# Designs tried in a protein design chat: VH-VL binders against q9h9l3. Part 196

Target 1, 176 residues: q9h9l3
Amino acid sequence: PRKMVAIDCEMVGTGPKGHVSSLARCSIVNYNGDVLYDEYILPPCHIVDYRTRWSGIRKQHMVNATPFKIARGQILKILTGKIVVGHAIHNDFKALQYFHPKSLTRDTSHIPPLNRKADCPENATMSLKHLTKKLLNRDIQVGKSGHSSVEDAQATMELYKLVEVEWEEHLARNPP

## First folded at step 10 (VH-VL)

Design u21 (framework fv_nivolumab)
Fold by ESMFold2-Fast, scan of step 10:
Structure u21 (fold): chain C 176 residues (1-176), chain A 122 residues (1-122), chain B 107 residues (1-107)
Amino acid sequence: as target 1 above (176 residues)
Amino acid sequence: QVQLVESGGGVVQPGRSLRLDCKASGFTFSYYGMHWVRQAPGKGLEWVAVIWDDGSYTYYADSVKGRFTISRDNSKNTLFLQMNSLRAEDTAVYYCARESPYYFDTSGYDYWGQGTLVTVSS
Amino acid sequence: EIVLTQSPATLSLSPGERATLSCRASQSVSDYLAWYQQKPGQAPRLLIYDASNRATGIPARFSGSGSGTDFTLTISSLEPEDFAVYYCQQYSDWPLTFGQGTKVEIK
């Protein structure tokens, strides 16, 4: 079987009115929740909005941050050939300017069995915070100082493990 | 000294294919992202495609997406542009260009090749 | 895509005069804008990057200014070698785009 990792990225606002999401931090954990990668990343574009309440990113984190191009190379070496788990992961891949094969991608915001276990409608997009509280009895993203991408990646992996056997069997019968 | 030399241009009929090569020398090729930029006769510059230093990412202008493929061989210090399903509108001088070391991803080009002419005519 | 509009299309001046070239973006490119010079039969040459920084080897008479959507390239006193076509380019967002060019010609 393929190796599996979970990813969570923090984005800052660049471009007009800060509407473009640019990568500013990336955390990757292995199947057991151990950190494989966690770096602040310097966007190549001017930061208009740090989005600190959500991202946890401040100007001080950018002073010695890894340049985007170098960080992206490091990240892609970790992701290539692996099953990658994330929550609303299309946003992370977009920020990385990366295409990961759909057959190797697992998005915990779009797994019907996971929503069923949480007593939520199968087709609803539930937040990571809600699913983690409901299914793992754990509070994440607490307070107003921003999210921890390490904490979010760890929670995402644990959530996927709750439905892994069922979902992998479903995907084997219904290839994407 | 830094040099970029294009080759592979020529006259080709619509619907056919051509491959352009860009041979780099005088710098560590594997450290730089590379771009193709074209210029139709008497017209301005048009960005075509980019490939990152390790080959892990590419992006294309809409006008060539699905028809052109950018690639590189870092062991040979060579950049390629495979051009399929060529159209009259693809007639242009094609330049390879190196990303400036002043940037971390996409940037102005500090070195350009001299260009190679591609003429698509029926 | 981000559209860059250069003005004027043609600028007719004499040696020794000041040249001011404009580049306007359809949306903000912050300061991620470069300027190039192209002479007939030659590849373009990088003049300015990040809106205002001169590239290595570029004479002090060339300067860039602006941010967001409005950018200017200034040549303080035209030399004979400066009569050429000038292009702006944004690298703020995909796809990368160039302006249509401004031709600086002898009056």
Scores: ipSAE 0.000, ipTM 0.458, lowest interface PAE 17.6, mean pLDDT 88

Design u22 (framework fv_nivolumab)
Fold by ESMFold2-Fast, scan of step 10:
Structure u22 (fold): chain C 176 residues (1-176), chain A 122 residues (1-122), chain B 107 residues (1-107)
Amino acid sequence: as target 1 above (176 residues)
Amino acid sequence: QVQLVESGGGVVQPGRSLRLDCKASGFTFSYYGMHWVRQAPGKGLEWVAVIWDDGSYTYYADSVKGRFTISRDNSKNTLFLQMNSLRAEDTAVYYCAKDYGLEYYSGPFDYWGQGTLVTVSS
Amino acid sequence: EIVLTQSPATLSLSPGERATLSCRASQSVSDYLAWYQQKPGQAPRLLIYDASNRATGIPARFSGSGSGTDFTLTISSLEPEDFAVYYCQQYSDWPLTFGQGTKVEIK
């Protein structure tokens, strides 16, 4: 069996008008939901917009944050050769400036059986919050203090586990 | 409407350098990853390099790693390929190609330029 | 790297006949496979993506099928403009790779 991890990243706004999304936090959990990595990350350029309502990131978190290049190296060592689970995971990989093999990538925003179990259209893109409430009866991303990337990564792994056997069999028959 | 135009090709001696440009129009250049693909005379297609939409990440074929550098200038809608330490085996028509917009910027290529010929010979 | 092997190397057919082109991958590429058409002196043109989806403007006579390691491009009834070289390409993993091509020629 290949090792499996789940990832969730938080991005802040950099560049002109804060429209560029830069990595500012990354959380990685193992199959059981144990935290393998959780660090605030200092972008290489000036933060224009903390996007705190969604990211949960504030200026205080940047004081001892790990510089992007160091954090990226640490994260890639954890992800390399593993099955990586995420929700709309292309955004996380883009922020990491990383290409993970599609054959080892599992995106819970694009798994038709998962939508089916949630009584949603199979081809619709559903939010992590919606799927978690429908399938795990758990509220995540509540309040106005921002999202917890640990909570999101844990929920993402638990959602994948609901369809893991079915989806891995599908991928074996229709290999990526 | 979509157009990609390569330039900069020519005849060059082994060991020298050459820079290729690809001018894009008819789409929002800054939204898409871009690729270089080459084709030696009478041979098939070989993927060379990719650059993400914002220029933040690049990946290269092993045959060109350390010698070629892909870059882009979104303000000018232009893709570049800097080719150093050229070898006879680099002789090919070089195409720039637009990523379809698939996640992870990994092809296929929905639009191609007409190509520019690079001949490395003495 | 993932190696794509196309067969046959050359198909000699007449207009109106059916053409069937194969592409085999050295390891699974799921449905991350595209087909291109290239005519002499021209850039390649995307025909099929995600194994079976026709690109914009591509005639219905072109169809793709397959998944995993075995893929087929079918041209149901050859038109004169269809005589060209066809390449398959995988985008499942880096580096991106192409097959060596199948030439569809007259007679």
Scores: ipSAE 0.005, ipTM 0.494, lowest interface PAE 14.2, mean pLDDT 87

Design u23 (framework fv_nivolumab)
Fold by ESMFold2-Fast, scan of step 10:
Structure u23 (fold): chain C 176 residues (1-176), chain A 122 residues (1-122), chain B 107 residues (1-107)
Amino acid sequence: as target 1 above (176 residues)
Amino acid sequence: QVQLVESGGGVVQPGRSLRLDCKASGFTFSSYWMHWVRQAPGKGLEWVAVISYDESNTYYADSVKGRFTISRDNSKNTLFLQMNSLRAEDTAVYYCARDEWYDSSGYLFDYWGQGTLVTVSS
Amino acid sequence: EIVLTQSPATLSLSPGERATLSCRASQSVSSYLAWYQQKPGQAPRLLIYYASNRATGIPARFSGSGSGTDFTLTISSLEPEDFAVYYCQQDYSYPLTFGQGTKVEIK
């Protein structure tokens, strides 16, 4: 009934000593895992630390990157009114400087049934890599050249689908 | 103040190996990508190699691929270039350079060392 | 690789004259082009980045212009200290490349 998308963002370090996390890439996929959005994003501030081992962002990606203000507008048009799935999604929303309604947000790092299926404590925060390996038997975020935000968004959607029926019923009975 | 000091240059025979060091001070070395750039006597500048701040990315000029290895030790603020299978055409002054990204730029060499001369001669 | 061609190879001028140096790229580098000055026995010094922005401490007489494949470095009025070799460099893509240099010498 409702439209659902999954999101994953990559951040680089800006500000003093690169301590501020600024959006540098965003990927959004639909329910079936098809890419709806995937752009490198140019922060408004000087990049001090590309955090390449985790972000996969390198200087050449910034050459034709979409400026933050424009990218933010495009992304928010896609997210508005939809159920948005992410992993530790509060970090993505913070980087976007955006508040998404809690009732339409699904965070795979905070879904107890998902942890239960992975034989993990229900109230623990498990990494996307761990849950994907345990439940989908797939290795993501391999190597040291950084993460693929498309791969991460796709894995996040697949993980949510494993508990979707159970979790949506739970939320209907226990609105956030 | 920012300083880069190269060492390890000298005269070596073809086919031998040499390691160059670059000691950094005056900035947070672990936050910067670092490059090696060389200049043959009387010739222009030639980019050699780059290494990311976290060592996850390295890239080399085709002329040195498979022979040279760039590395770093962030705990010692030191950049290295291991040069194997040296050839006469590797004779050059070797500079280490700091990579600065400004709001609208990519790969810039904002600070350079004084250079160290490598002569490959028989 | 992107080849940068500088012209002229040598520019012979007197103090007070304007110097105009060209750099042409074999393919578009957008605005990702920098200029460096090198004096004998010294390391290069960054002058201009992103085609037209002066680096810290660089005198106003130095200016850069251009985009795509055609770029120019201008020194509005040569000082004695400006007689040196000038290199352009693209920071658009790997491998990073430099032009062959333009020598600005005293007439």
Scores: ipSAE 0.005, ipTM 0.475, lowest interface PAE 15.3, mean pLDDT 87

Design u24 (framework fv_nivolumab)
Fold by ESMFold2-Fast, scan of step 10:
Structure u24 (fold): chain C 176 residues (1-176), chain A 122 residues (1-122), chain B 107 residues (1-107)
Amino acid sequence: as target 1 above (176 residues)
Amino acid sequence: QVQLVESGGGVVQPGRSLRLDCKASGFTFSSYWMHWVRQAPGKGLEWVAVISYDESNTYYADSVKGRFTISRDNSKNTLFLQMNSLRAEDTAVYYCAKEDYFWSGEYYFDYWGQGTLVTVSS
Amino acid sequence: EIVLTQSPATLSLSPGERATLSCRASQSVSSYLAWYQQKPGQAPRLLIYYASNRATGIPARFSGSGSGTDFTLTISSLEPEDFAVYYCQQDYSYPLTFGQGTKVEIK
């Protein structure tokens, strides 16, 4: 069968006043939560704002970071032809400058059964932190030092597994 | 039946160039990442290079980077390895290897060609 | 790059005996390890992927186990056709790397 991975990316601010989001870290895990890819990525533009509070990225992480062009190729190799799970995954794909087929994309921020299990409105966009606390009874993104994209990707895969059977059946009946 | 057939190997002098071809059949060539792996006489396997299905991405082993170029022609179901500035240590059997892309982010080789021998000597 | 070290270099056994081959990684490769069999004059053949999954057509006597840095390929009862060189390969990160091989030969 077609295999599944989960992705989470961290972005830093580039361009005028740091308003452009550029890829600076990417983590990909397999179905069991094992790490397939986890690299700091050097944007082609000067970093204006590390956004450390959210990204967890500091100047030290850019030393020996993989250049964007190379990292993008490595990441796309892993994603191509697979079911890709993410949370608000359109942001990750935008940072990668990549279009993944909708039929192979699973966005845990827009899966109504997942919100229903969390006692949240089915059409609301809930944060990964909130869903993970509600459904897995686990705190992620703790403190003020930024997020771990590995932790986020692992939580995202675990969340998807809670609704996988139901959601895959729904998608088979209602192809995107 | 999946088949990979390498050709282009031979004896070549140090500093010269050689091109290897790998003709694929029995699968949708344009959908798979393809690799070259080599094996020096009496030694183990060494990964050489990879190219994505759409040719947008390549990666090389440090030992060949800057000297070898991997490419493909999806219309001809053919993978290529252009080897420039050849050295004695490039002497090896070169295998074309197919990646099983339907698995979960794994880079193992489900099919290999028979190999073609490249000997770099004077 | 991740270095894979296989042991023993040579394993001398008789048909019907159990073979246990080791592969150790210089850093964790999680479960991203494959095993290949190679006979003289032939291309390698995939046996095991993702540490423990048998490839299509591979007999049940072949099994893989391990995770992190320590991996084992086991052949429960050697058949004549199993005497060959075996290589482990990590697919955790680029560059892809292979172990130096273990030769399983007849005593």
Scores: ipSAE 0.000, ipTM 0.473, lowest interface PAE 15.5, mean pLDDT 87

Design u25 (framework fv_nivolumab)
Fold by ESMFold2-Fast, scan of step 10:
Structure u25 (fold): chain C 176 residues (1-176), chain A 121 residues (1-121), chain B 107 residues (1-107)
Amino acid sequence: as target 1 above (176 residues)
Amino acid sequence: QVQLVESGGGVVQPGRSLRLDCKASGFTFSSYWMHWVRQAPGKGLEWVAVISYDESNTYYADSVKGRFTISRDNSKNTLFLQMNSLRAEDTAVYYCARDLEWGYDYTFDYWGQGTLVTVSS
Amino acid sequence: EIVLTQSPATLSLSPGERATLSCRASQSVSSYLAWYQQKPGQAPRLLIYYASNRATGIPARFSGSGSGTDFTLTISSLEPEDFAVYYCQQDYSYPLTFGQGTKVEIK
C-alpha cells in the first residue's frame, strides 16, 4: 500500500532582525486528510518576529509548545520511509533541519502537470492559495489571522492526488 | 558500529595551511550534521564549526571565521576542515563529532579519536 | 555568547561516594544542556543530553537535572572508572559553548 503523508510548517523569525526562519508549528496529514500530527513548537532561540499575518503564531501558542528537539524527533518518526508531499517543501525540511530522500519527496510547487491543469506556465512556481482556488475551487489562507498549517497540508495532499497517477508514472521512467 | 577517524594533523609553521579529514563509517553520513571541536593541550573544549547534512548551512566560531572552511563529501563519507592562516593559538587536538540527529541538535553523540595540530616556528 | 561556569574546579572523592557537579549559564539555556566525560588521552563521551536524558550505554548512576541557568550532574556512587574531567555544553544558541570542566579525582 501507498504510504504517503503531506506536511506544512509555520515559521517565526529569530536571530538578527528576525531574519532566521525557525519552526513554530508543524501539521502532518495522511492520504485521506486526517491529522496525524499538529503541534506548536518552541524555537530554542528568542522569537524576534512572530510573522503572525502568515504563520498564525502568537505568544499564547508558545506557552505549552513542544520544544524543537522533541518535536523534531516525533516528526521524523512519522516521515521516515514515507512519500512526503508538500508545497515549496524544501523550506519545511530546512526548518526541520532534516534530509528526506528526493525519490520520496513530492513538491506541488514543482509539478509541471499540476501547473498545466491550472492554466499556468509549466515552469512557474505558483502559490498554494492560487493552485487550490483554480483546481479545487477552495479558498485557503483567508483573513488576517494567519495560515492554518492543517488546512495547507490538507490542500496540498488533495492537489497532489489530482496528478498522482501521471506524476508517479513520470518518476518511475525518470527517477530523481 | 559508528566510527569517526580523523587524519591530517601535524606540525606546521604560523601562517601556513593544513587540511584535516574525518572518515565516517557505520551510519548514513549524508543524513547527519557534523562538527569540528578542538582542545588545546591541558585546556577545555572549544567548538569550531558545523556543517549541515546537505551542505547548505555552515557556522563558525568567531576565532576561526574567515580562516577555516568546513566541507564534506557525502559520496565518500568524509568531513573536511581546511585551516588557513594558522596561528599558535590554533594548536589543539581536533575532533570530528556527529550531531545527535534523533531530535536533539548540536549535542555530540559520537566523537573521533582526535588529530593533533601543532602550530610552531 | 553564553558562558558556562562549572564548580568546583576539582572534586576529590573516594570510590563509593556521591559526586555533585554544578554548571551555571550566564543566561537561560532552557533545557538545552549536555554533559560529557573525558579521560586522559581519550575523546569526550556523551553522558546526558537535554538536561536529564541519559545517553545510550551510560550507567544509571549518572543523572542530570536542572533548567534555565542552574544544572547539576550527579554520580550516585563513584566507580574507579568515573575519575575523569566532566564538561557541560549548551546548544541553545550559537556559538556552542562548553564549561571549563570539573576534574573528579581520587582522594
Scores: ipSAE 0.006, ipTM 0.474, lowest interface PAE 15.1, mean pLDDT 87

Design u26 (framework fv_nivolumab)
Fold by ESMFold2-Fast, scan of step 10:
Structure u26 (fold): chain C 176 residues (1-176), chain A 122 residues (1-122), chain B 107 residues (1-107)
Amino acid sequence: as target 1 above (176 residues)
Amino acid sequence: QVQLVESGGGVVQPGRSLRLDCKASGFTFSSYWMHWVRQAPGKGLEWVAVISYDESNTYYADSVKGRFTISRDNSKNTLFLQMNSLRAEDTAVYYCARGEDYYWDSGAFDIWGQGTLVTVSS
Amino acid sequence: EIVLTQSPATLSLSPGERATLSCRASQSVSSYLAWYQQKPGQAPRLLIYYASNRATGIPARFSGSGSGTDFTLTISSLEPEDFAVYYCQQDYSYPLTFGQGTKVEIK
């Protein structure tokens, strides 16, 4: 298969005032948008704020959630050695406590040609919702029940595919 | 040159045990999921077992579960299949095959060994 | 387990003709389907992976298509070396499974 996946994580608030972002769900899709991984993940720290309006996570999802250490091991096995696509992906890697090689990382919030196609300033950081609406004519992250990390990962992969040839050529000539 | 070479096949009586070895060369063995696939004489292909690159995960076909054990030694670039309680229906050519690198990838097998024949008969 | 059914069991064709082989899955395997060629006395050879991607060194006359439950392997113009048995295989879920095979033979 192609060694390229897209990832999207949902985080809940832990620590003082719920300001620490802890991994609570991770979805990974392949090049065609098929789900490779989608699990609720139990943080090792007490959850102060479920951030349900954004995360879609509720207390009930934690009942049978995979413990962080086990989930992290599974996720890293999928990501290691692959081109990993994400949107503002540094947040996902931080929540995973993982450093992915920059040469194998593709962040759709920092790809100038993608912003150009969306009629946005090339150096602006646009939301996944905005880019998906402009370029794919789809509304994601709709309603008050929180985001679907599967939907977000799928949209992220489709956005990257719009600029893949152009961006890979750029990276080959300008290695990170 | 990327190669897989099986050994250990032979004739064995029902109820006995046999161990198959598969020696890898020409690639980073420790990065790949490795599989065993068998083929009974004149029949089709049957997937038998897989082991992850780091040995944390194994999966088996129902027909061999509880009787066969897949293992590997990354320091020796060698894959193993320990076959216990052998039955006549286990008679087959056994192939080792290279899967994809890392976890939860395609099980499409791009490199195969030449196969080793296991005959279970009395 | 996911059952793969190949059809036809046998294709009798002449060199130069187009071969179309089908593989149907009992449930969706998305695009996680591979095709193999096997000649007598030899190990199988990977032709197509992830439904439509040709493996390294595989001639352009081989192509794969389909998704979900219905898949096709096409050989646009049979060469003498293409007469063999062909297997489909799903890698969507464990246990991994193969179809029963389609034999492409000379008419």
Scores: ipSAE 0.005, ipTM 0.474, lowest interface PAE 14.6, mean pLDDT 88

Design u27 (framework fv_nivolumab)
Fold by ESMFold2-Fast, scan of step 10:
Structure u27 (fold): chain C 176 residues (1-176), chain A 122 residues (1-122), chain B 107 residues (1-107)
Amino acid sequence: as target 1 above (176 residues)
Amino acid sequence: QVQLVESGGGVVQPGRSLRLDCKASGFTFSSYWMHWVRQAPGKGLEWVAVISYDESNTYYADSVKGRFTISRDNSKNTLFLQMNSLRAEDTAVYYCAKDSFEYYDWGPFDYWGQGTLVTVSS
Amino acid sequence: EIVLTQSPATLSLSPGERATLSCRASQSVSSYLAWYQQKPGQAPRLLIYYASNRATGIPARFSGSGSGTDFTLTISSLEPEDFAVYYCQQDYSYPLTFGQGTKVEIK
């Protein structure tokens, strides 16, 4: 069937008071968790807030970062025509200024069977960290230096695999 | 206290090579990014090159790319600048400068050496 | 590269007067702008970092302000030792760049 990848992005604050989220790192992994893309990305706007505790981004990472326009082109070539898995993936697509088809998008923060397996309310939005600990018995996003987008993408793919058969059958019967 | 001492400057002919050393003391050298900055006689400051605390990052001014190589030996608290294919335009006092921030961050320079003069002339 | 333009090139003042030095960036450097003082035959000395923070040991008469593209260094009341050349520097992105300098000289 169609190829599947998982994505996770890190954003920094730009614009007034750093309230705008701009792409600063993107990681993409394949079905087996192998890294297909992992680059620091230089926003076209000036960075006001690195949000380092969450993003893991520091000023040093911007020195050799790929400019946004070039990185976006590279990323879109990988995503186009594939099933893309993410957690709260609308934030990643917004940062990329990209519209991926709903029929090829899988958001692990909005898959009711996944929440059910984690003993959580089906309509709740659970964090990636919580679902990964509950279902994979693995701690991610540990420490104070920020998140690893590679680690998050890998965890996201593994979470989706737990419900893949059930959810793909559901989507075939109930197209989005 | 913090000291940076440059050495290796002198008179050299165009096209030749010269190596500058900067001996650091009074701080944890291995924790800081280190820079070279130069100043031509009667002119302003020009940033030349940087090397990160762990040697994973280097960056150069376009005027020296491909000719100069920055390196460091953390066990000897020494910063180096290997200057190849020297030109008359490289004539300047070369300063060793310490970054203000440790490890993963970089910023302005809180300490400078006394400078060493490099004159490129036939 | 980001070009920094300082004005005026030379500022002739007497001790006790207020000095105001400007630095303009060709594109935004956010608040990543520093100021240095250099006296003849000496290495530069860091005065201000992150636009407005005074470096260790720098007297309160020195202050910095600004963000984005327009920055100012102010010396509220010049002391004899303050007559020197002043440089701004951006540490926002590589390559790092300096302004051309402003010379503060005694009238």
Scores: ipSAE 0.006, ipTM 0.497, lowest interface PAE 14.9, mean pLDDT 88

Design u28 (framework fv_nivolumab)
Fold by ESMFold2-Fast, scan of step 10:
Structure u28 (fold): chain C 176 residues (1-176), chain A 122 residues (1-122), chain B 107 residues (1-107)
Amino acid sequence: as target 1 above (176 residues)
Amino acid sequence: QVQLVESGGGVVQPGRSLRLDCKASGFTFSSYWMHWVRQAPGKGLEWVAVISYDESNTYYADSVKGRFTISRDNSKNTLFLQMNSLRAEDTAVYYCAREYDLWSEGYYFDYWGQGTLVTVSS
Amino acid sequence: EIVLTQSPATLSLSPGERATLSCRASQSVSSYLAWYQQKPGQAPRLLIYYASNRATGIPARFSGSGSGTDFTLTISSLEPEDFAVYYCQQDYSYPLTFGQGTKVEIK
């Protein structure tokens, strides 16, 4: 019975030659897939590379974007004390400059039973797109207009729900 | 079975134009970003251009900007490269390549055509 | 543009020996680096993507490692069919770029 949310973040390139990944959008959904948060976020540094094919971020989205400091505060208030589900979620936490307890973190890119259900090697890191197609029979991230962080967060939650009972039992017996 | 077949290569004089075609089969062509990559005789690989699945995005290498145009016809499963104002340094085998996308893990070229030779000489 | 520098230019090794090929980027490409093999008269073939993931059908003797600016392709025990030129390629930013290639000569 702990509250659970799923998160997906989009990053843009800042710093010299755009090599630094900075948060530019964050979407958070609840257990049922309802959107709790979805904002474009303005990095404190100049954006050098929008990485639009992955992020879906364009210059127009930055005009009324929430400044990083404010967005980070809002996001952390939602995540604190909850089980947070994501795919390759450590990248999202790095972009947020945030440490979430391992005991409350669920990463769908590192759940062996989920890979097993998808007929994939248990220790391989599989993409969200592949797992969603195999297990939910749904195509996400179609084309190259950039990914929808809402769509990705919703898919991530649905994937976790497929193994939730089994994985929570595993974690109770084998604490992280 | 995925196949990419290039055609249209040949010998052409400097300053002239040539169009290359790449016929795709065995997959849903309209769902993939497609690239052109070239290789001068005895030299390495050089990326040339890319086009999105819906034609909304194109990017070019600086060496070909303003001279080459990438396009596609999804109804015919065909990728094109229109090459104008050809120079001797454009002499190369031209490959079309399919991009496979892996969310946050980037993308790669999973299938390549056999290549078509373009020779620009006087 | 991001420049990829491969070293050495040529490796001359006997069958059964370990081959180590390096690729250095002029700026960080994170893990967005792939390795391709090209045999004479053929199109390139994907070996490794996202720095360390082996492509479908690629033998276990091929492995990739590294992140940021320094990357390595390792062939644990050379087979005669591994005579080829190997290219690294970054997909971090446009324009996409390849290294100049490392030629592996089995002798």
Scores: ipSAE 0.005, ipTM 0.483, lowest interface PAE 14.5, mean pLDDT 87

